# Ledger of designs, part 14: VH-VL binders against q9m8y4

Target 1, 142 residues: q9m8y4
Amino acid sequence: MATKSTGGTEKTKSIEVKKKLINVLIVDDDPLNRRLHEMIIKTIGGISQTAKNGEEAVILHRDGEASFDLILMDKEMPERDGVSTTKKLREMKVTSMIVGVTSVADQEEERKAFMEAGLNHCLEKPLTKAKIFPLISHLFDA

## First folded at step 8 (VH-VL; framework fv_nivolumab)

Design s46
Fold by ESMFold2-Fast, scan of step 8:
Structure s46 (fold): chain C 142 residues (1-142), chain A 126 residues (1-126), chain B 107 residues (1-107)
Amino acid sequence: as target 1 above (142 residues)
Amino acid sequence: QVQLVESGGGVVQPGRSLRLDCKASGFTFSSYGMHWVRQAPGKGLEWVAVISKDGTNKYYADSVKGRFTISRDNSKNTLFLQMNSLRAEDTAVYYCARDLEVRTYGSGTYLYFDYWGQGTLVTVSS
Amino acid sequence: EIVLTQSPATLSLSPGERATLSCRASQSVDSYLAWYQQKPGQAPRLLIYDASNRATGIPARFSGSGSGTDFTLTISSLEPEDFAVYYCQQYDDWPLTFGQGTKVEIK
């Protein structure tokens, strides 16, 4: 049994991390969006945690030693939207890079309000590796 | 009671366009992500595209990027696949498939398919 | 992309026998693996999800096991209706991928 379960695996194993792992918080009220964004983050070498709305994202930072390199922030969420959430996180001294992901990128007033709340970047849905990687590739340089 | 019914398949020449429809019934269509999966004659399954429940997020297999467009109309319980610049290698039975309804644990949604349509055959031939 | 390799390509057995089907991933998919059954002329049918959970209505003779890169689908005693093609699918990483299939056929 042990010979079958471990045969050849140990010999080729690499346990050392070559690059810095990026810790990402994904905030979106649509669970499919959260899953697809998790898969994109994994594909580019990050690890992720999710929050289903803005209030949950705020609570994560209040109640723990939560520290993220990147936060992906949906704009249109019930209770606490992305604009309100971003503003609150900045008031709480959260210094993470925050990238907004929204379907209203073509609405100048909405985009501007989101950016002014404290976003580093604002992207139009759908999120893709091609859209996000150039903005965050520097985070992998350690 | 859950049904997915594809239509719009047929024979089409290379370089032409075709639109597939998938009509859903027996469940709240607007609560589910939807996928297209294809199968070439005598071959295995190939995932093609996905669309989120609200229609805002779409992802495609590299083989169809730039040529195919997935969309949905929740008011009509209908999923669409617009196929442009068709090639012989696009010949396949096209299935629409439903992923799981949202959950509160982990990611909340998993990308495996609990219900499939009967499929519609697309043949790209001169 | 994650490549799923199924073995054997064809499994020739008689009714009543035990079938063991393998699916190996080119990298870890944790437990994000599903199994489907497909009969000629029909759409695939979900059998197992999250590596080991049976889908609703699936008979107890079907079971899944494994995690990481090595997965098994077991049919404890083959019924005539179980002779079909079986596919594994991973949903841990993008894009979604399927194995090439294992055909379970009558000996």
Scores: ipSAE 0.139, ipTM 0.668, lowest interface PAE 3.6, mean pLDDT 85

Design s47
Fold by ESMFold2-Fast, scan of step 8:
Structure s47 (fold): chain C 142 residues (1-142), chain A 126 residues (1-126), chain B 107 residues (1-107)
Amino acid sequence: as target 1 above (142 residues)
Amino acid sequence: QVQLVESGGGVVQPGRSLRLDCKASGFTFSSYGMHWVRQAPGKGLEWVAVITRDGTNKYYADSVKGRFTISRDNSKNTLFLQMNSLRAEDTAVYYCARDLEVRTYGSGTYLYFDYWGQGTLVTVSS
Amino acid sequence: EIVLTQSPATLSLSPGERATLSCRASQSVDSYLAWYQQKPGQAPRLLIYDASNRATGIPARFSGSGSGTDFTLTISSLEPEDFAVYYCQQYDDWPLTFGQGTKVEIK
């Protein structure tokens, strides 16, 4: 080749500045959904904790003063749904990015109510890296 | 007491459609995620699709995306696999399989299969 | 995708002997690994989950070990009903994948 171009990809990795790890709370009443979303978050380079319902997510913040970069919020949950949970967390001054994940994201009135409760974004199931990464890539820049 | 019984298999021509049913009994069907796993003759196991307990979330193997649809009817304790645009490579015994949910926090008790049906053979042949 | 490589492909042994089956992952799967037994014409049967936990009803002669990329299934003393094909499966990453299987056959 005309240009000078030699180097080891292996060696260059040791000097790279690591991006911030994001911590994510996954709120969903279905343990399989929580596991599936954990796998998606892991592929993005995040770490996660889970809450099995909205009430537990609220208690976690109240009792432990928990703080997350991102909260993934299911809409349809028994006891306290995602709309009510999001509203309560915002009332408690939780400033995390909250992204709703729901099967009814394409229903305008449902989406609007969820967003107005305090969501930053609302996504349709299934959650994928392609859907979520563009919304949260800035969280890795800290 | 847990039983899963597949039906709907048979011989079908390439490009055609076929629907598989899996009837569950002996457990609260609506509390479990469900999977389809297939096995081509003389070959190993290949995961096909998963559906969550309420039917609202689904994932598929790349080999079947856009052609197969997993669904369920909890009122009938039945899991379905709608197979469209069938190819010779889809020839396999199809098993329905139950996901386990033992813990809601941490790792370890999901996406493996504690109970399987007997399987139903799908042969795609011209 | 994560590739699981099982070895040996075939293991020829007599009843009463110890069987040791290996499963190697192309990248770490932590402890998210299960083992299944399949007899001809039958569905697979869960033996081990989370690398080392024996499933309910599975005899004590079956044990699993390992973490990360290297896993082992051990049958301490083969019974006649143990001659079958054994598959490992990972559930750490999409898609869910299985090894190609190890056949345990009578010598």
Scores: ipSAE 0.570, ipTM 0.799, lowest interface PAE 1.4, mean pLDDT 87

Design s48
Fold by ESMFold2-Fast, scan of step 8:
Structure s48 (fold): chain C 142 residues (1-142), chain A 126 residues (1-126), chain B 107 residues (1-107)
Amino acid sequence: as target 1 above (142 residues)
Amino acid sequence: QVQLVESGGGVVQPGRSLRLDCKASGFTFSSYGMHWVRQAPGKGLEWVAVISRDGVNKYYADSVKGRFTISRDNSKNTLFLQMNSLRAEDTAVYYCARDLEVRTYGSGTYLYFDYWGQGTLVTVSS
Amino acid sequence: EIVLTQSPATLSLSPGERATLSCRASQSVDSYLAWYQQKPGQAPRLLIYDASNRATGIPARFSGSGSGTDFTLTISSLEPEDFAVYYCQQYDDWPLTFGQGTKVEIK
């Protein structure tokens, strides 16, 4: 081993800032979409849990025990779609930020119905870090 | 048995377009995410693109983003890769591959490749 | 992106010898690491997934180990058909990435 000598004697104070880890629920009936969204959430510093459909998302919030900082909500799901699921969660007093992810975000009536169900934001598929991070960066503040 | 067969490869000049097909059989095609992976002659493997089972969600490698389009037709059990603005660096054998064979409800999909096609060679030369 | 570094680039061995191949990740991939074998003119074949689980039909002489950033593929006793190129692949983070490969060739 070799040791290099340095000239300075001053110490630079290091700053350690604790960021909150956010808990994210990913609701999508496609297992590939759930995995890809999970990976995106991981890259921005979040922890995720998944639900395979709207009904599972609703059941998870039964009795008020589940709590998330963010819910990513797919619109097009069998049985209970994202619009119906969002409305039900809001009726159950779920206050999480809910961001819709849909292929029809550019369709005025579809987007409007989804937003009116209780969404905070509505994004066009495919989901990317660039699309989601600006909307949720404040959730990481200590 | 599970089978993936690629077609559409050939020799093409830079700046032109080419479409690759991948015909699937032996499994329920509409239940699986599908990928394209390429390999330049004498080099390693490079992931290119993925498409969700419903055909809506798509992701691309940065090297092909904006030039390549992945799509699928579940009624025909066929995966497509439309390659536009081809460059010499796109010269490779292109494989279609499916991700995890079995998925359970409520679990994430794991993106390793249990079945691959035999590949189709695309040569971009001037 | 996560970079996977495979070493050595080439292993020159004789049939019956033990082969040990390394794959190192630039950051932790937990156990989300697969190994593939590719013979000349053929598509890759899955050998190992989740770092240590042998894929269906793969001979017992192939084994994988490791977690986090350091992974090993071991072939306990090389058969003639094992002389091939081996690739590791991570699926813990996006985008999906492969190592550059290790060629196992006849001495």
Scores: ipSAE 0.066, ipTM 0.669, lowest interface PAE 5.9, mean pLDDT 85

Design s49
Fold by ESMFold2-Fast, scan of step 8:
Structure s49 (fold): chain C 142 residues (1-142), chain A 126 residues (1-126), chain B 107 residues (1-107)
Amino acid sequence: as target 1 above (142 residues)
Amino acid sequence: QVQLVESGGGVVQPGRSLRLDCKASGFTFSRYGMHWVRQAPGKGLEWVAVISRDGTNKYYADSVKGRFTISRDNSKNTLFLQMNSLRAEDTAVYYCARDLEVRTYGSGTYLYFDYWGQGTLVTVSS
Amino acid sequence: EIVLTQSPATLSLSPGERATLSCRASQSVDSYLAWYQQKPGQAPRLLIYDASNRATGIPARFSGSGSGTDFTLTISSLEPEDFAVYYCQQYDDWPLTFGQGTKVEIK
């Protein structure tokens, strides 16, 4: 959709305007998914870091060395899946907004288990700006 | 030797549907993300759609979103593009292309195309 | 979307001459830029990726340079088989986009 115009007859001068930049961790075992989600995060004004599996995501949070505004969490990953990864991060007192990204499942019980692990939201693949921006727009506010 | 072979192109009237197939050989198909890229006669290249290795994640160019569906069958080493509600502006040679194999560092794929099929012509006219 | 503008639209040169092709992005693509060669009736062929890395099997006469918004493909000495259309492609931002192409043709 087109954006609304403001008054165009007045002179506009350049002003250094700094909006809050959000830090996003993308956790997914598929490198294409990590790249596609990274590109989406960039279009909404975020900076992303990636983890190729749940264990790497957990390791990044050890010693308090990592802090993110948002974590995008894939559900189906080998070794440590998204459900167990989310539980572990919450146990470690990670307060980031965690949004699950998964394919449509036939069983709603699995979606409920993912949410109960500590997700703030659960989205169906494919991730899009339209799906995620409304959920995280508040993170750009002061 | 890596090969991608498209089929299913032809002449079709506006509003109709057509399905394109891309048969892969010479590599482990299930390890690669796959794309469709098109080229209108005498014009440049336009990216159309992508599908992840396991088929669970898909993205489309705005020009085809809601009309085209990308899918794959890894057991048959075949990529598909279902094209519905075809328009004259969809007339093009359609190429299937593979992206880079998984790398150890970084995000893992860099979304450029190391191998392309020879293309199949789709003409939408009345 | 990121628009890629290639110049010139056409280069008319003779075998043995140097070809220099430009690709400019409407915003920074860092080094996430690839170059392709397309001969009449054929599919595109990858030449360069990550702005300057030559793809496997590509002759040393092809080189890429640049970063950010300004990129160059150079063919140091044209061979007869190099007369083709060349496209740049960015993969830094969504959607993936290509330049409109530069045709290298015989004088």
Scores: ipSAE 0.327, ipTM 0.755, lowest interface PAE 3.2, mean pLDDT 86

Design s5
Fold by ESMFold2-Fast, scan of step 8:
Structure s5 (fold): chain C 142 residues (1-142), chain A 121 residues (1-121), chain B 107 residues (1-107)
Amino acid sequence: as target 1 above (142 residues)
Amino acid sequence: QVQLVESGGGVVQPGRSLRLDCKASGFTFSSYGMHWVRQAPGKGLEWVAVISRDGTNKYYADSVKGRFTISRDNSKNTLFLQMNSLRAEDTAVYYCARTLGYGEWLYFDYWGQGTLVTVSS
Amino acid sequence: EIVLTQSPATLSLSPGERATLSCRASQSVDSYLAWYQQKPGQAPRLLIYDASNRATGIPARFSGSGSGTDFTLTISSLEPEDFAVYYCQQYDDWPLTFGQGTKVEIK
């Protein structure tokens, strides 16, 4: 053929063969953490968008405009923390898989509070491909 | 104005430990992610480790993972690298370096002068 | 990991001449590439970031270009202080990697 579509998507009428890239929202008030998490998501074949804080994450979801397969949610953020942000997103009927990333994941009461806000999984910092891939590998399957 | 001053380098035997310090001044240390980058004698640059602004998130090069620990004390404007189980291959000048917090940039705008670590029997 | 290959290994030139240094990535790094200058016994100094933006205080004779896998650092007219080793570095993917360096030496 003359030309192929970018990103491994075939230039054909067989739309069922085309793979959707996993779309990830990274919510963290630390710019370095956002970049490191973007690089990890890219390494596993996903695409990402970032939010600097919980309020920005909430704004992105107003009126059902934004949709993500996965949201990576930092727990410790000023103004609106990850627990509050997760609760608000669930109240807004956001159904994305939300994975919390925190330094206190091994503390039972902190972990439970975060999970009860609507989290699907809670991971200990640092985020790694080994930690996240098992949770989302099914989204890359045919 | 911005300064990074390293200390703690020296000669150590294989299997021993050494701690490097990097004292920052001239900027709000707690607003920046920090890195360690090393350079073996006559060789190129190798990234070693990074630490987030609040010290809660850390990443390492595979060559040092499990042996080196990066940490920081924002109240003292100081970055640390604890090096355990040292090998001859760890012989290098070690630089502390700053990355920009804003814009999520992972390039190094300021570097320390470097401190030499020699691992020799 | 992304491998950065710099060429040539050594450039022997005279003051006033144009220097062109190449950095090629094993896979696309978009525009997330920086260039550093290192003089003997000194720490590296940032020259260029985001492939083409000059860092603060860097003379106009230094320029960067390229995107994807092919990048160039150009010094339009070499000054005596420009004879040094130059490194490229990518920050598009994990882990962070550097090229092996190009030495610009006086002829």
Scores: ipSAE 0.385, ipTM 0.770, lowest interface PAE 2.8, mean pLDDT 87

Design s50
Fold by ESMFold2-Fast, scan of step 8:
Structure s50 (fold): chain C 142 residues (1-142), chain A 126 residues (1-126), chain B 107 residues (1-107)
Amino acid sequence: as target 1 above (142 residues)
Amino acid sequence: QVQLVESGGGVVQPGRSLRLDCKASGFTFSSYSMHWVRQAPGKGLEWVAVISRDGTNKYYADSVKGRFTISRDNSKNTLFLQMNSLRAEDTAVYYCARDLEVRTYGSGTYLYFDYWGQGTLVTVSS
Amino acid sequence: EIVLTQSPATLSLSPGERATLSCRASQSVDSYLAWYQQKPGQAPRLLIYDASNRATGIPARFSGSGSGTDFTLTISSLEPEDFAVYYCQQYDDWPLTFGQGTKVEIK
């Protein structure tokens, strides 16, 4: 029929708002936790990289411009724990959202020390999609 | 010689509790994550629960969450499954299974089972 | 959760014949797929992991292939001890899931 031409594909296109993939660093000394957290991140639309301990997480940020939207930080790790690791990353000017995951989230003194090191949030183990998604859903908006 | 031996199965009425044990030998038990996998009569395999090497991290299938508790005692080389509020649908042979000992990290090669126990039958009926 | 569909449900063959078993995933599991063999009254036995790697002690006649959503287990020449039920399992997404099984039986 006599329908006006719908131009747009060959002109300035309308702004397309695409869901952003988030980059997540998972720091945990337990390979089971790293794998399961990786799976949880994948189900919410993220891409993950892992570090087996705090020192590896620090090294990842030293020699490059490693950039993550979110860092999941275990507290209880040998050598460099999550508190020490978070403090060091903040000293290195890492601005990522850092969410701590710990079995002692309900212990005031332990939780306070972890938060004061530079955490944005502190969650009780085990990590679940229901616990993490509300804290990071805004990261998909840009 | 790696061995996993389950025990504690039997006939139990709905709503009751039962505890399964899995005795490990022939390997360093504390170095492995351990799983429970079940198989209903004439049906396929269903993953139930996993526990980390040190016992601090536990994950469950939605069908058993809140009713079953996995635990371990590394000093006794024993894995446990405490089953509460049992239902007819929980009737199955229960296997304990060893997660592969891994030296790699951040890989997607975990969560398949290189060694299984022979299984113990749990029948939930009146 | 990811659903794994195995086909055929039953495969009737004679010793010496080639067996080809399929496993299809409802969405991509990359190469994170394992195969198990189970004989009546016995526990499952790991055959293949990461889609194509043969587990220790598994005879060369067993091979796995595929990636993404379509996977195949091949037994090049059936031996009497190979008549069993075979299950696939994915470990790319949580929770872990298994296929319903393919029974390989004597014709």
Scores: ipSAE 0.436, ipTM 0.762, lowest interface PAE 1.9, mean pLDDT 86

Design s51
Fold by ESMFold2-Fast, scan of step 8:
Structure s51 (fold): chain C 142 residues (1-142), chain A 126 residues (1-126), chain B 107 residues (1-107)
Amino acid sequence: as target 1 above (142 residues)
Amino acid sequence: QVQLVESGGGVVQPGRSLRLDCKASGFTFSNYGMHWVRQAPGKGLEWVAVISRDGTNKYYADSVKGRFTISRDNSKNTLFLQMNSLRAEDTAVYYCARDLEVRTYGSGTYLYFDYWGQGTLVTVSS
Amino acid sequence: EIVLTQSPATLSLSPGERATLSCRASQSVDSYLAWYQQKPGQAPRLLIYDASNRATGIPARFSGSGSGTDFTLTISSLEPEDFAVYYCQQYDDWPLTFGQGTKVEIK
């Protein structure tokens, strides 16, 4: 957990603040995408768990009482896509920050549908530290 | 038998473009992420680019970003590297290489290379 | 980026001798390290992955060890076909990086 400099510790002016560890669920049907996104999350200082598809992501929240700070959601997945998966997670009262990662983020109609399903943000592939870190840096502070 | 065969290498002048192909056989190409790795004459290996199995996700080494484009055609079992604005520093043997397939839940693909092509030489010189 | 430093640069040995090759990472790569063999004019061949797991078809004389920042590839008794260049590669952090190589040469 993060430890802040407060009035109670003002005599120790240079208290080093430790950042909170971020728990991230990576949802993508492509195993390489899951690994690439895991590596990016690791460079940021997060811990990752993966789901191979939308149904697995839903099951994790339904059956395992899973809790994440961030969910990275691919849009284009067979059978249950990221739009459907995000909508279902929100219906299940999942309050995690959900960031969509898709090749069609620049397509107005596709982006709008994804955002309206309950995304907090929508990013264009490839996911990079520069794209994601500004959106989630506050999650490391507790 | 898994095979990867590169082609398209040659001698080009600085500032020119060249396209490399990598033909895959002996496995289900569309189930694997693919990479390009290069090796300058007498030097070590340098990772260049990766592409996801459906072609929608791509990453590049900083040295080639904005100049090289990786792509694939799963219907032809072929990986491509389009190299633009070539520099003397791009002179190398270019290998295509295959990631390992997903084996366990939560593990995904590991980014080490179980099979490599024999390489194609690109020489950027006047 | 994570820098991998291999030592020695060149190792001159005779068949039957033990070869010990080192790979040091500038920061921890856990056990996400692979070793490759490359013969002149040929593509690299995977030997070891996850620091210590021997790839399919690789002879038992090859072994890997280590974790964190210090890794070793050992060839217990050199065969004529083992004289080659050996590279380590990390896949713990982005971007993927290779060591500069160790050349194992005959005498």
Scores: ipSAE 0.228, ipTM 0.726, lowest interface PAE 4.1, mean pLDDT 85

Design s52
Fold by ESMFold2-Fast, scan of step 8:
Structure s52 (fold): chain C 142 residues (1-142), chain A 126 residues (1-126), chain B 107 residues (1-107)
Amino acid sequence: as target 1 above (142 residues)
Amino acid sequence: QVQLVESGGGVVQPGRSLRLDCKASGFTFSSYGMHWVRQAPGKGLEWVAVISRDGTNKYYADSVKGRFTISRDNSKNTLFLQMNSLRAEDTAVYYCARDLEVRTYGSGTYLYFDYWGQGTLVTVSS
Amino acid sequence: EIVLTQSPATLSLSPGERATLSCRASQSVDSYLAWYQQKPGQAPRLLIYDASNRATGIPARFSGSGSGTDFTLTISSLEPEDFAVYYCQQYDDYPLTFGQGTKVEIK
């Protein structure tokens, strides 16, 4: 038998209004960027997994066992950049929302090439809750 | 040997600006995130700002947001803090500190400081 | 922001005695907690990270324990060089925050 808690216990929500827990893959070769993006995802109520580079992100999807609601994709990575990684994931039939993060988002040709690889959105660094939340708020709806 | 050397501190009147430099040596500067942490006389430590290794991501404490700007020049192994609109409560020793490299499997947060500079004193006084 | 409360504010002890320092977080920080030593006029020095891992070069007499909200730094037998101020720091959430410090002073 359980004793009822006071104060901090949240009311149980019906399935009709239940908010979904969002799974996010963070792909960035910079360990600090991965940590900062993890903290942003945590503040909006998501859970995250990280990949250190594009090849690791591709490997995670090879057997079809990895599934994410959102992928945050850095553009400038060694060996396999964000453009190449996004194209490969789309070729592998990954349907996740992919949001690119780059310092050259305001450069027309750079932005266009990244978007054409299969991005849903392209954001300029630094990533912030204010920039990302409006693009993904619908993913929290069950 | 890892070294961080701050410079640029001094006495300044309220409302004025100062720029702090932190020169790094003994490690690959461009591979580490960098932070500024301050300590008011006789008080504890307060985190001020962080900058990612490539300089593209920056975050600030609410107390300095909009007034301070963190930047870096990896070609010169130097971290900067531009301090504008200085207030008496900004009086502190300012330390630059190195973020650590991620060594843990999976996801996690690891923003503690393995190396610090010796600090530079900023006194905001009329 | 996560508030870290250190206790006691001051420990007055003699060399050879055991020092036990506490750090309490206002919210869970899991094991994302570090301890620093600061001597007068010097920069802080990392002692412990991830609640219990000793940093390189730190003597075995220093140990950390705890998880969640309650953390302890123990110095098993104080050496003369250990009389200093000790700070805890959490890195589970932004902004990064420090405790107010515990001063270990000579009795």
Scores: ipSAE 0.013, ipTM 0.616, lowest interface PAE 7.5, mean pLDDT 84

Design s53
Fold by ESMFold2-Fast, scan of step 8:
Structure s53 (fold): chain C 142 residues (1-142), chain A 126 residues (1-126), chain B 107 residues (1-107)
Amino acid sequence: as target 1 above (142 residues)
Amino acid sequence: QVQLVESGGGVVQPGRSLRLDCKASGFTFSSYGMHWVRQAPGKGLEWVAVISRDGTNKYYADSVKGRFTISRDNSKNTLFLQMNSLRAEDTAVYYCARDLEVRTYGSGTYLYFDYWGQGTLVTVSS
Amino acid sequence: EIVLTQSPATLSLSPGERATLSCRASQSVDSYLAWYQQKPGQAPRLLIYDASNRATGIPARFSGSGSGTDFTLTISSLEPEDFAVYYCQQYDNFPLTFGQGTKVEIK
């Protein structure tokens, strides 16, 4: 007699209310960091697009066509850093929630300059679901 | 002549701590993401942790989260794994592994491993 | 967590024969899948990345195919040094996960 497979799939009976997908722009000069942040956003249930530097992020908004619910902004980038990129996006009337991600969030002068450029929040690296989700959970609300 | 050499393994009692080192040579260490992967005796491979090239981003497997800390010192070409609150199920050969060289062009994905160290055995027993 | 299931667990073949190894993902991993070879007492060696690209120095007899949830590693004609354990790995999402392995052994 054939034996039944012991490796089954688990199923749930939970029904979820339809939630809004959030559209996230990830700005970071490190391809690995962009990929890691994409995976975190995917885990939360968002969709993401990436920009490899501040200039690309600015160009993406230049004609007013690109629109995001959230922008994750790295501080330390060549050419145009996260502070100057955030300031430029705000000058261009971008109203997205901008969350800075930096290794120097605990340095008062650095954190203050980044926040004053137009950030909504400033987080220390590494970025985690636990750090970001409380700040953006309201974006999923009806 | 890319080389990764792990050290620091040994026999340790449950609840104790151990630090593993991985010395890199033959490439620009600061240009690569680095990983720890383990293998229990006679079992398959299990991913443990990753650290970005500059050391600012880190991610862990749920089984080690809150107990293990990955870090690096680019000036010494060395990767570290600080293992706290060790459990019997942490018994494994621990490999350090190199991610692909970070590129500025195209999408690319960098979470597979082109070079591995020889491994260092950690045995957690009472 | 994305679960990778490899089959068969053991494949018993003779030198010169074709080996076909399967890896199935519990959800789509697109083409973000790699294959590794491991010999006893040694670290794993990268064979294939992005489902079908051979790593540098890997002989042409090794080939990978598939996308989404179903992937295959093929060794067209087994050499003595090919008898080893083979692992698939996905890098579509965290945590990174490996299959349980397929042992290719001499008949």
Scores: ipSAE 0.156, ipTM 0.690, lowest interface PAE 4.3, mean pLDDT 85

